# Designs tried in a protein design chat: miniprotein binders against q9usj1. Part 26

Target 1, 298 residues: q9usj1
Amino acid sequence: MFSVGKKISFILPIKGVLQKLKDNAQKTVLLDATWYLPTDTKNGKKEYLESRLPGAQYFDIDEAKDHKNPLPHMLPPADEFASYVGKLGIDRNTNVIIYDRKGFFSSPRVFWTFKVFGHEHVFLFPNAFNAWKTEGLELETGEPRTPKPVVYEGAKLNKDLVASFDDIVKVIESPDAAGVHIVDARAHERFLGNVPESRPGLASGHIPTSINIPFTETTAAGITAPKPEEDLEKVFSSHGLTDKSVPIITSCGSGVTASVLFAALKECGFKDVRVYDESWSGYGKRANEDSSLLATGP
Short names: E, the ipSAE of ESMFold2; O, the ipSAE of OpenDDE; V2, 0.75 times the mean of E and O plus 0.25 times the DockQ between their complexes.

## First folded at step 16 (miniprotein)

Design z1 (at its last look DockQ between E and O 0.78; V2 from the best seeds 0.71)
Fold by ESMFold2, look of step 16:
Structure z1 (fold): chain B 298 residues (1-298), chain A 80 residues (1-80)
Amino acid sequence: as target 1 above (298 residues)
Amino acid sequence: DKYVRIRISGVDPELLRKFAEEVIRIAEEYGIKVEIYVENGKIEITLRGLSEDEAEWLIFYLRWLAYELGIKVEIEFRKE
């Protein structure tokens, strides 16, 4: 565990990363979680095969998923998660440090996935390549290292970190009694319903009662790193999120940027944060068939 | 000189304007020069006076925003 000031942070600066890598008492694995939108010309796996932080393994959110579900990126079953990460040399006692090469975009999704399955020693390393190079350290090129597979024991889905569609319905049917904030990480115009959805069968709009905090409000320099904690607190308070004990469910298009908000909220000490894994990809279809599930506008 | 060139299109002119407004906002925040041209029904935005690091994170962000807004975008980074 790394401590900064008065609290323990799971978002590590490079010195914290290097300290974990030096610790011989507990194994550390770096995970490259770089992922690009389908419309991007780049591919994270291909870039990983060319260069990576030394010894890093690749975590593919499009492979480590529920293959029986047509929705994108849905959490895998616990036993399939365990098998997947075990092949990467990760057991329950492994420190896992997750990065996007130069972003803070997909690594929080993988961080959340580890948290969901009960992995305690998991950390984020934002803007990893630039931090690495600034420290004067070299990337690894050539053939990636092949880890020795291990058994990952005790993976169990923690329902306290995942919201279902039924959880969403309970909130919108009785918002005062539920006492839960639903927070949408999508761009504002998409939230308002002003953007036709590219996938067929999805309504344009948002979950009733939800508030919009586009995930980019929580990041600096585009999407390379989270804002400092004090600035994150200002972002959340400006949206009425001041009571850190109130439960929050984050949502987005497919669960990736909702996980950026998850990480930012947890860094600020919000105690009860869940990700709605289906996000708009699942909800928007239901809202297209049932207008009582759909809101538009502010 | 280094520049990022962005060509955007879409059926909703308000979404195109909001994209351009966000590009201008970021450019002002980071001291990046912005030029906007309209030709043959296309909007072309050229960003200058930025580092390679600024270009890389800006392109990444703008591709995400275009995806979210349903805007077709071609983004090009050139070093002269």
Scores: ipSAE 0.747, ipTM 0.889, lowest interface PAE 1.1, mean pLDDT 90
Fold by OpenDDE base, look of step 16:
Structure z1 (fold): chain B 298 residues (1-298), chain A 80 residues (1-80)
Amino acid sequence: as target 1 above (298 residues)
Amino acid sequence: DKYVRIRISGVDPELLRKFAEEVIRIAEEYGIKVEIYVENGKIEITLRGLSEDEAEWLIFYLRWLAYELGIKVEIEFRKE
């Protein structure tokens, strides 16, 4: 009986989360990564202060970023990341389980961030609030617990998980030779260039040669969880992504939903996946100045 | 009766139409009743017969879609 070694998924069901929480051999920290669109009336931090999973700390993607870069949600320097998570009580040996209130929207960005800096023990907990409630478990209210600060050692940016503008240009200049797929997670109409950009100075359209997979195609209804692996395989296959060895770069508006695709692709076993951190916020500016960088239509 | 009321407005009628069509599609898929009113370039969509859970995930999705389409959206969820 060849024990098909159950591929240890970084996506955990509630049973997996509870198991890790019960395991005293390793420290576990729950992270609330709830983030909403700027146009939304809701605020993740505010909601966190109201209720959270017991013991959860808040990871604010609007704070844990490069503040010297005018683009939204750019990766912080390694030392700043280390300082930030250290204050949350996370060290290199800590099991980090990340969730968000929506279910699977902003938590993948934080997951990707931890991976970028070389954290090994990081997991996603989709649909956390619903799963928690279904198990009859209680939420924590009131003032969150202040964690004991620790030192996070060894944070180093893994460039293999981050695509730069230069990386994108290389693909555009040699699409046939590069063998790299750029996948845009934005809505179809935005990809086509049919929607005006809200920010001044951004072009409307997409990166030449890129394909469009709206991130919602990889999630369950309401963005509560990723689709089952079998369904994800179908989605990616339908877009020509069948070879797991082919390099993929994901992009979106500001790097958040691109990370959803990152997580989904990784779940399906794609080996080489990078997130274009600047995404359209950075690229669209450049494309506005140089039309050769811009494609419209399908 | 529980209902979700969505008001959308924007400069591009085509984008408004696409948004409305998407709402209709979802409603049909989940057996949600849809009422659509068009007045002065604004579209009001009222969804009835949905659970609270359905309303919550739908509202989030629609907010994202509106953002992606560059349209203004106002959403009211009446629970009672």
Scores: ipSAE 0.630, ipTM 0.848, lowest interface PAE 0.8, mean pLDDT 93
ESMFold2 (binder alone), look of step 16: mean pLDDT 78; pTM 0.719

Design z2 (at its last look DockQ between E and O 0.83; V2 from the best seeds 0.74)
Fold by ESMFold2, look of step 16:
Structure z2 (fold): chain B 298 residues (1-298), chain A 80 residues (1-80)
Amino acid sequence: as target 1 above (298 residues)
Amino acid sequence: DKYVRIRISGVDPELLRKFAEEVIRIAEEYGIKVEIYVENGKIEITLRGLSEDMAEWLIFYLRWLAYELGIKVEIEFRKE
């Protein structure tokens, strides 16, 4: 049988995950991308070392980054990405299924990272541990499996998925001519400028012209999974995002929750979505030094 | 006697109130019992009648919200 004209979701329920794991013709690697805010007491790597989905490898967004850039979690150079994922047993033809243990928080950032470097077969598995338990399946404990390293060929940054500060400036200097929506995933009070930033030297507020869609409007309660597509459509349309051809740039504090919006927008068929990787961590410093870059209020 | 206890503090009482209101909203939505005590500008919220799974996703969400609102939060989960 052939599937023609059907939309294929990159967000997999457990049955889809299990089907890909059984496929002997194409290798599948599970990635644990669990990551916690700096103020959280939990540690994702430590939890991975204690238990994981069987055979899962750990993807550390704080290790797979641009180590020359002081901003948090900036995308690594393409060759370093390739080396990193190759050590996890991932080549260009590998199905990569990404989860964070019980959430839908950091896995979209890793999903976006793979998309940026041209990886075609990448998927998200929300609420993974609870789904695994409900299916009656056991977690893996003890020493994690060591994959055989492979060569990852052809990693190249796709600029169509990443926005730079210069891209932002072009939008705010000529918003009608640019025809681009900047969408801020942060909590509303932070967008308004009512919350002092925890990182030193950052202004409180938002990028001029941007609209606020706190990323939790796109998720189930507790940030466990994305909303169904039909509910996502309602969220976006209520904020004036109805034309799927209009370019969108997502932003947040450091690029993690902006990637949740990226995934939600792509699920709804928006054609041109980029993540502003610096997000407020880079922009807010510039806005603190140049008030023409800063907006506050609704 | 399972409970989640949340102690919050910060310089902006309006942000503390918004956080507490969100906790109450969730508690109401999911049938969770809530007790709130205010002392010396600090707020202590105790939640009861929730499963371990519900407590874990709620704690995760509330830590994110506290981070976004610049609120200092201490969360204790008693599983027994």
Scores: ipSAE 0.742, ipTM 0.887, lowest interface PAE 1.1, mean pLDDT 90
Fold by OpenDDE base, look of step 16:
Structure z2 (fold): chain B 298 residues (1-298), chain A 80 residues (1-80)
Amino acid sequence: as target 1 above (298 residues)
Amino acid sequence: DKYVRIRISGVDPELLRKFAEEVIRIAEEYGIKVEIYVENGKIEITLRGLSEDMAEWLIFYLRWLAYELGIKVEIEFRKE
């Protein structure tokens, strides 16, 4: 009986979360990474202040970014990341369990960020609020606990997980030779270029040679959780992604939903997955100035 | 009765149509009652017979979709 070694998934069910919380051998920090679209009336931080999982800290993707870069949600420098998470009581040995109120929308971005900086003990907890309530557990209300600051050591950006504009250009200039798949997580109509961009100076369309997999194809209804691995395999296979060794670059509007694809692909065992951090916010500007960078239609 | 009322507007009628079609698709899949009203280039969709949980995830999805389609969306959720 070949014990198919259960690949320890970084995606945890509630039982897994509870187990880690009970394990006193290692410090565990829950992170609320709730983020809403700019057009939404809701605010993740405000909701966090109202209720959260017990002991959870808030990770604000709008704060933990490169403030020198005008693009949204660009990765912070390593030292700034370290400083930010250190203030949350997280060090390199801390189990970090990330959730969001929607279930599986913004938490993957934070997950990817931790991975980029080399954090090993990082996990995702999909559908956290519902799972928590179903178990009869109570939420925390009132003023959040201020964590004891710690020093986060050894933060170093792993370039293997981040694609740059130059990386994209290399792919589109030699699509056959590159053997890299660019996967766009945006809605189909956005991908096609049928939708005017809300920001001035952005082209409408997609990166040449890219494949469109709206991130919602990888999630359960309501974006509450990733689809089961078996279903994810079907989704990716249907788009021609069967070889787990083929390099993949994910992209979206601003790097958030691209991270959802990142998490889903990693769950399926894809070995080489990078997120194009600039995504369309950066790329669309360039494509607006250079039509050779722009594709429309299927 | 619990209902979700969605009002969409935009410059491109085709995008509005696509949004509406997606709502209808979801409604059919989950057995939700759908009422659609079209007036002066605006589409109002009322969904009935859905749970609060269903409404919450649906509202979030539809907000995302509207954002992606570049259309304006107003959503009212009546819980009672």
Scores: ipSAE 0.688, ipTM 0.870, lowest interface PAE 0.7, mean pLDDT 94
ESMFold2 (binder alone), look of step 16: mean pLDDT 77; pTM 0.720

Design z3 (at its last fold request DockQ between E and O 0.80; V2 from the best seeds 0.77)
Fold by ESMFold2, fold request of step 17:
Structure z3 (fold): chain B 298 residues (1-298), chain A 80 residues (1-80)
Amino acid sequence: as target 1 above (298 residues)
Amino acid sequence: DKYVRIRISGVDPELLRKFAEEVIRIAEEYGIEVEIYVENGKIEITLRGLDEDTAEWLIFYLRWLAYELGIKVEIEFRKE
């Protein structure tokens, strides 16, 4: 008799977004998290400066990162996260609603980042620009609003939401005893090892024991929004993910699309979901040097 | 006439075929007209009968897929 629709969803439709924006009791900040793949000529910050949802601030995953780590967009230290979001006018009690203008691709990474540092009031707004225009609302153009910086207190990394390489090794060394599913969000041919990696020095293949759920299986219309919760449950069930108490670690190329799976799993009520932040960018390098870490094929 | 034109190339013809098959699958799902031209290891796909919002998300998705498959892609969107 368990109802998946009983829990509060962090994925907001336009009416939920508008209600929070109109609420005078609690500050709300919209975050534009638009990010493009390295092969795209577009720039998310440039587009933000041209137009945005009214009052939105920009969150750049390539600025809010661990600058001492050569791997792409690794989580920043907690104090640097706090400083970064404080400059955007966000404190611990701020409602943060995160969108990307191209649908549902990079905003879950920023959502996960907020969850990792203990931010309680964080939400996703999929298909934001289309939903905004369909409601008859105008975008903001011209100079973005300048937020008044605030102090963000209490940012602390929650290790229960992040997987390390050592966590991965423990799973592959004892798959049945570990009781953890590793889920890879990359395209199937990349998972199989049939595609040379674009980053040099990475093996082609996947983490042993992992299963492949390309993140697009969880999205509607390509990548505009997540599928409805009932359909998400069918996707996960078809891959053997039915016990919502079993720990899951999501992975991909660099932690962006793994966060799309994180959001989809949490929406379906999976209790213990972590993102492997390094993903293939770090793992594939190790697997290139140690074949016991590498699997290929189905 | 409004269209999306996609030109792909790469060293692996099987990956190019899989990309094209995914474009066809989406086009069928959304009632989009598809023309395909293949020459010398390159594939040109022309899509018609889609609105601007559909074209925008489709282009974004196809750039992701090309990245994942190691395929070079050129996409032109003619709005008029």
Scores: ipSAE 0.733, ipTM 0.890, lowest interface PAE 1.1, mean pLDDT 90
Fold by OpenDDE base, fold request of step 17:
Structure z3 (fold): chain B 298 residues (1-298), chain A 80 residues (1-80)
Amino acid sequence: as target 1 above (298 residues)
Amino acid sequence: DKYVRIRISGVDPELLRKFAEEVIRIAEEYGIEVEIYVENGKIEITLRGLDEDTAEWLIFYLRWLAYELGIKVEIEFRKE
């Protein structure tokens, strides 16, 4: 009777989080990855300074990015990532548990980032604030704790988790040969090309051959948590994603919600999932200059 | 009375309609009272009978949706 060892999910319930926090064998750091859309007046860092899970540090996706790239939220260089997380007290052996205030919106982006740089012990804590409150636990207020800086060693970008524009072009040019599914996490109307882009020089539409799975189809109401695995399977199956070995590239507007799909797909056991980091912010410019890169409609 | 009031505006009435339809769908699903007023290309939606937790996630979702639809949104949450 081969006991199929229950693969420990990287998505943790509150009990799992508490267990890790109590385990003194490994250092655990909670990361608040709260981020709001640019159109929102709220600021994740400001809210973090007001209240947080006890001992949590803040990971700012607007700071931990490639500042030389004009696109939003492009991956930082490995050395900059290492420096950034080292200042947060995170080293290679640290358990990193990532949450956001909304539940499951921006935290997956940070999760993906850690995975890209080869961090093994990284987890997601969906609906963290509500779960914490429900358990009768208190939030931390006042000045956050300043962690002791450490050296993060061995940060190296894993290209297997990041799709480039060239990777997208290969799929478009040879869909049958590539056997790759491009999944767009944006809202359906954006995918169709019915929404004018607010940024000058961006086309409206989607990547040719891509399919649309709005990331909200993979989350609970209010984007508080991923749907249960069983429900996720149904969602992906309904879109023709049944073979777990088929390569998938996720895309969105700015690279954030594509990571939500990344996390959901990984939860369902998909083996080859990459995030197109440029997403539409980069691709839309290219498509505006070259119509062969642009598709509209369903 | 506790309510969430949403005001949306935009250049494309179809996108505004899509937004409003989504709000109605959610309201029906969760048993939330919904009032919709349309004036001069602007839509005002008032939601009543929802708790604070529901309001919070709904507001966040609707802000995302508005962003995705390229429409302007203003939201007022009266808690008392």
Scores: ipSAE 0.773, ipTM 0.905, lowest interface PAE 0.6, mean pLDDT 94
ESMFold2, look of step 16: ipSAE 0.731; ipTM 0.880
ESMFold2 (binder alone), look of step 16: mean pLDDT 79; pTM 0.735
OpenDDE base, look of step 16: ipSAE 0.707; ipTM 0.878
ESMFold2, fold request of step 17: ipSAE 0.715, 0.733; ipTM 0.877, 0.887
ESMFold2 (binder alone), fold request of step 17: mean pLDDT 78, 78, 79; pTM 0.728, 0.734, 0.737
OpenDDE base, fold request of step 17: ipSAE 0.767, 0.772; ipTM 0.903, 0.905

## First folded at step 17 (miniprotein)

Design y2 (at its last look DockQ between E and O 0.79; V2 from the best seeds 0.72)
Fold by ESMFold2, look of step 17:
Parts: sequence; C-alpha cells; structure tokens
Structure y2 (fold): chain B 298 residues (1-298), chain A 80 residues (1-80)
Amino acid sequence: as target 1 above (298 residues)
Amino acid sequence: DKYVRIRISGLDPELLRKFAEEVIRIAEEYGIKVEIYVENGKIEITLRGLSEDTAEWLIFYLRWLAYELGIKVEIEFRKE
C-alpha cells in the first residue's frame, strides 16, 4: 500500500509555505497577524503598510471581534467573521498561512479563530521574517495588494474548541468528575495573585484547580517559534499532562497567549483542547465579586 | 554602538528584581553583555552584543513580561 504515518503539522517551515504559494489548484493567502500589547508604542497595521511578506493581507484581532462585548478580543459572530475574511479574499477553500512578523504571539490566536469557525486549511508560519531573509527572498514594500472580495460560506462556531464561563464553573465545582485540566498561560506571579491587575475591577489570582504553564515555557528564542515537539512534550509532562485524551482548557489574560498553548498542545497530539475566550478579563471581574471563584498562591 | 537599554520602576521591588533576573538569564543564554545600574528602587539594564533581530524579539518579550508583572518599562533600542 501507500506510505502512511508521516506527521501532518499545521506549523509550516518556509519550504512548506513556498510549496503552498506555488499551488495552482488551491488559493493561498498569507496573513500578517502582528499585534502589540496596549503598552507598546508599535502598531502592527502601520508596520504592515511599510513592509510585509509578498501579497500578505493584514488580520486585525482588534477589528475582527465582537464589538458588542466590552471584553477584549472576544470572537466575532460567525457572519461577521465570514464578512471580514471574505474581504481579505479568503473563501472556504483558501489555504490560510498566518504569521507574526518577528514573534510567535498573536498568530496562534488568529489560527484558533479560523479553527473555531470551521476553516480546515489554516497554518502557522513561525519566525517568518527571519526565515524569509535566510531563504534569500525579499519583502514586499509600497502599496499592499487589495484582494477582490469573495463570499465565505459555512462559517459556524465549533463549540468543541471554545470554553465558556459555565464550562469553567462545571470544572471547578466537580474537578474529579469533570476530568478536565485548566491551564493558565500567564506569568507565574500574575497566576499567584502577587500582581495587581491593570484593568479596574479584576481580582488578582487564578481559576481554582488550574495549573500554570506560562506560554514562554513552550517557545524558543523568547517568543519567535514554538519549541520542537519533543521539548514541548517534556514541558507538558513535567506539569502532569501526559494523557493526550484528557480535555484541556487554556486561559490567560484575554485569550492571546492561551492560543499559543492551544497550538503547542495540538502539535503534541492532545485531542481535546479548548480556549477560554474571556480568560481573566471576564473571569477576574466575577472572581472580584465572588471570592468562591478565586484562588491565590501555588 | 548598538544597545538595548531598559528602565523599570514600580511599587513592588521584588517584582522589579524578578524582571531583572529574567533579563540576566536571557543575556547569559544568548551571550549578551549586561550592565545593571540600581538607584532608589529604579533599575536600568543595558544590553550589548546582540543582533537587531535578537533585540526585536527580546524587546517584545520583555514588554510582555513587564505587562504581566505590572511594572513600568521604558525600552530604548539604539540600532547603530
């Protein structure tokens, strides 16, 4: 029979990216998903307008969101997601390859967003600008290409990839019966409750029963790429995550770094991984008003 | 003379120390020269001997860490 057993990965090296860009049978769109914390002086859209991977479109996580929800970066309604990506020239058959310019930080959030709405042909390209330069390829400057809009059919939220506050409550009320691990991607001191939250009205601490794996434990060269799979497996096993069938919910401040853990866990073959979209931005307010929802310390 | 200069301040000296320790740890891992000046609860860290690409991801990472630790950070990157 045919050779079977080669690993299929959504994390593409530059050779895989270039192969998909050459494919005439299926359209490929590169997405620049660069996003900076509110405290940063840089602007991802401005940088995109100055230079980008050739033909890349910009995906703005602060625009492609639920505008009726005061929480940051909440998933948009499915029809608004479809409209947004359709304007970028993306239909259901499009290969979508997502990068941060220099990091591996916000692109997993966009990857997760596409997966949530049922887009199967979505991939991550870590360390994109350095890989591009090393291959001897030039960046695109000047006017970005404006794609012709298309219709995106069939966007529907996949509940198997998203956790709600109610899902969290079920876990903490019956942790043994739930059999679910809640994993917090925030820095350790923030998890412990030793850091006042910058947004008003949020408690300092973590979700009861949760474990802390700061997302930087899963990345190489600071935050430019995920660690190799073998090293990722060691990270997760050192935190007691060895059974790949056990459900995991990732959380952080607003769902961005939780998505880095989502990608790392999926790369290691964990079968049931969800992101808690509200993360601490929503949970922390509730925990500030109801101390039974709050844990602090180790 | 290319360098990254990081000035941090905040209400909790222990969190400032933990930030500085992480910077030192990264500098050791990547062979980066570090100079530290401490005065009146403020810390200034100067990093030398790093490429522009290394400086860019490091600055991004350190802004994330500062955000997570609730500390104020000013970062200056002199590219030439």
Scores: ipSAE 0.730, ipTM 0.884, lowest interface PAE 1.0, mean pLDDT 90
Fold by OpenDDE base, look of step 17:
Structure y2 (fold): chain B 298 residues (1-298), chain A 80 residues (1-80)
Amino acid sequence: as target 1 above (298 residues)
Amino acid sequence: DKYVRIRISGLDPELLRKFAEEVIRIAEEYGIKVEIYVENGKIEITLRGLSEDTAEWLIFYLRWLAYELGIKVEIEFRKE
């Protein structure tokens, strides 16, 4: 009976989270990665200050970014990442468990960020607040604790997890030779180009040859959690994604929901998944100037 | 009575229609009562008979959808 070694999933149920928190052999840090759309009235940091999982620190995706790049949510330099997480009390050996208040919306972006910089012990905790409440556990209120700063060593950007504009161009210029799938996480109407862009200078449409899988197709109702693996397999298969060895690049508007697809694909065992960090915020500008970069319709 | 009231507006009536249809679809799936009013290019949707938990995830999803469709959305959630 070949014990198919249960691949330890980076997605943890509440029992898994509690087990890690009880294990004193390794330091564990909970990260609240709650982020809302700019059009939303809610603020993740404000909510964090009101209530959080016990001992959780806040990871602000609007702060932990490349401030020299005008595009939203671009990866910070490795040294800036290291400095940021070090102040949160996180070092290379720390178990990092990431959640958000919605369940599975912005936490995957932070997860991807940690993976990009080579952190091994990083996990996602979907639907954290509901799971916590269901178990009868209490939230922390009041002023959050200030962690002891530590030095994060060895942060290096793994280029295998990040796609550039040049990588996209290579795919669209030779789609058959590249054998790479570009997956767009945006809503279908946005993908089709039926929605005017709110930002000036952005084209409406999608990357040529890309496949549209709205990220909501990979989540439970209300974006509370990823769908079960079996259901994810069905979703990806229905879009022709059956070979787990084929390289995939995910894209969206600004790199957040593309990371949801990243997490879902990784859960299903896809080996080569990259996130196009610029996403449409960067690509749409280029496509506006060069029509050969733009596709519309299905 | 507990209700969620959604007001949407935009320049493209077809996108507004698509949004409304999605709300109706979800409402039917979850047994939520829907009231729709159309006035001067604005659509008001009132949802009744839903739990607080359902309301919270639905509101979030609808905000995302509205953002993706480029329409303005205002949402009121009365919990009592």
Scores: ipSAE 0.660, ipTM 0.865, lowest interface PAE 0.8, mean pLDDT 94
ESMFold2 (binder alone), look of step 17: mean pLDDT 80; pTM 0.758

Design y3 (at its last look DockQ between E and O 0.73; V2 from the best seeds 0.00; counts 0 for: pae E 1.7 > 1.5)
Fold by ESMFold2, look of step 17:
Structure y3 (fold): chain B 298 residues (1-298), chain A 80 residues (1-80)
Amino acid sequence: as target 1 above (298 residues)
Amino acid sequence: DKYVRIRISGVDPELLRKFAEEVIRIAEEYGIKVEIYVENGKIEITLRGLSEDTAMWLIFYLRWLAYELGIKVEIEFRKE
């Protein structure tokens, strides 16, 4: 008799993706969420226009943002999120399957964004192009399909998935009483404070009490896929993250790789995970102005 | 027939070394041929024997790492 304990996964293998694409009862939209660092010569939108999974729409994290906030990639207002995804043919009943060229990099940020605004039917498809090719399926080229705009109703920010600066301060002020782990997805040298920040006005270091898990510790095949769940659990336990009921806040430079950790933690069954959307882009400025907010070293 | 050429420079030689060590580690893991040339404080690394799929994620990963380490990097991909 088999024991039954498998959790329902939002990370889909190709078979699961194909099953949802065939489902006549519920519309499915594929989203290409490919995004590159500003210093990269690659352009995700250009790559999308050259080829994509059949029928995929492009989700641009630099367009779907709070344009009034100078910090990068801040969550848009709920009504602007709704307008944006509605133009992509997505309503509340739509299955949304998100991929990017690098697998487990920018697609988790878009996944988190949908979750924040209450979209339940959202999934990740890592290493999508390789999986598609291995199945003998063709990419779509030429002019992308034009979706029929729809109304997206009920978008509302879920504060249980987003951490504010005030939430961070509460953890720092009472680490044991708060019982919250802050996890930093940045490279170790940046966490330690050994690297000057590229922008002026940002302190070098990390949030006091935080743990460093560079996001690449959770990926396989370079950065194209998450590690298997068993290996992810070993990564987290090696950093002292074993109690899945303990709240976790993920952070990074601007909220993108923190979302990779969000997805990996949720896949392992951690119940209460939030992303600190400002991440170092906002926190680092505060820490530069108030050194009590700054830690360096291990 | 494909190669990735990486030119790195920066103010901290230890960070340049850590970057190069990571490139070597990946090259060993994926069976990639690596040639390293050092001249006048610059490091040039040429990677051969990799697929285009491997080259694409590797280039992005190395740009991310260079960004995180504050290293100047120029990366080019050629399909000979």
Scores: ipSAE 0.616, ipTM 0.849, lowest interface PAE 1.7, mean pLDDT 89
Fold by OpenDDE base, look of step 17:
Structure y3 (fold): chain B 298 residues (1-298), chain A 80 residues (1-80)
Amino acid sequence: as target 1 above (298 residues)
Amino acid sequence: DKYVRIRISGVDPELLRKFAEEVIRIAEEYGIKVEIYVENGKIEITLRGLSEDTAMWLIFYLRWLAYELGIKVEIEFRKE
């Protein structure tokens, strides 16, 4: 009986979350990573202050970023990351379980961030609020607890999980030789270049040779959770992504939904997945200045 | 009755149409009643007969889509 080693999924159902919370062998921290689009009237931090999963801390993707970079949501330096999560009571041995109020929208970005800096014990909890309520569990209200600060040791950026502009250029210049798939998580109309960019100086279109898989194709309705693995396989296969060994670079507008694809691809066993952190916010500027970097249409 | 009201305006008519079509598609898929009003380049869509849970995920999706399409949307959910 070949014990097919159950691939321990980093995506946890509520039962898995509860199990980790009950396990006293390792410290567990819940992270509320709720983030809304700039056009939304809701605010993640405000909602967190109103209600949250018991004991949850808030991870603000707008704070935990490189503030020296004008692009949105760029990875912070390793030392800044370490400082930020240390203040949340997270060290290298802490189980980190990440959720967001939408279900599976911004939490993957935080997940990817932890992975980039080499954190091993990090998990996603999709559809957390609904799952919590369905189990009859209570939310925490009032002032959040202040965690005891700890020192996060050994934060080091793993470049294997981050694609740069130079990495993209290499693919464009030699698409056949590179053997790398660039996957754009943006909406189809954005990918086609049919929609004007709201930010000045950005071209409309996509990276040459890239394929479009709107991240919503990998999620349940309303972006509440990733699709089951079986369904994800179908989605990726339909786009020609069948070989799990082929390098993939995900991109989007600002690096958030690209991380949703990252998580989904990793769930399906793809071995080499990187997120282009600049995404279109950075790339679109370059493409606006150099038309050779820009493709439109399908 | 519970309903979601969506108001969209101020963008390329083609993009507005695409957005509206997507709303209709989703509504049909989930058996949601749709009312559409078009006036002076503004589109108002009212969705009826949906649960609160359905409304919540739908609102999230539609906000994303609107953002991606560069459409300004106003969305209201009423339980009464």
Scores: ipSAE 0.613, ipTM 0.840, lowest interface PAE 0.8, mean pLDDT 93
ESMFold2 (binder alone), look of step 17: mean pLDDT 78; pTM 0.725

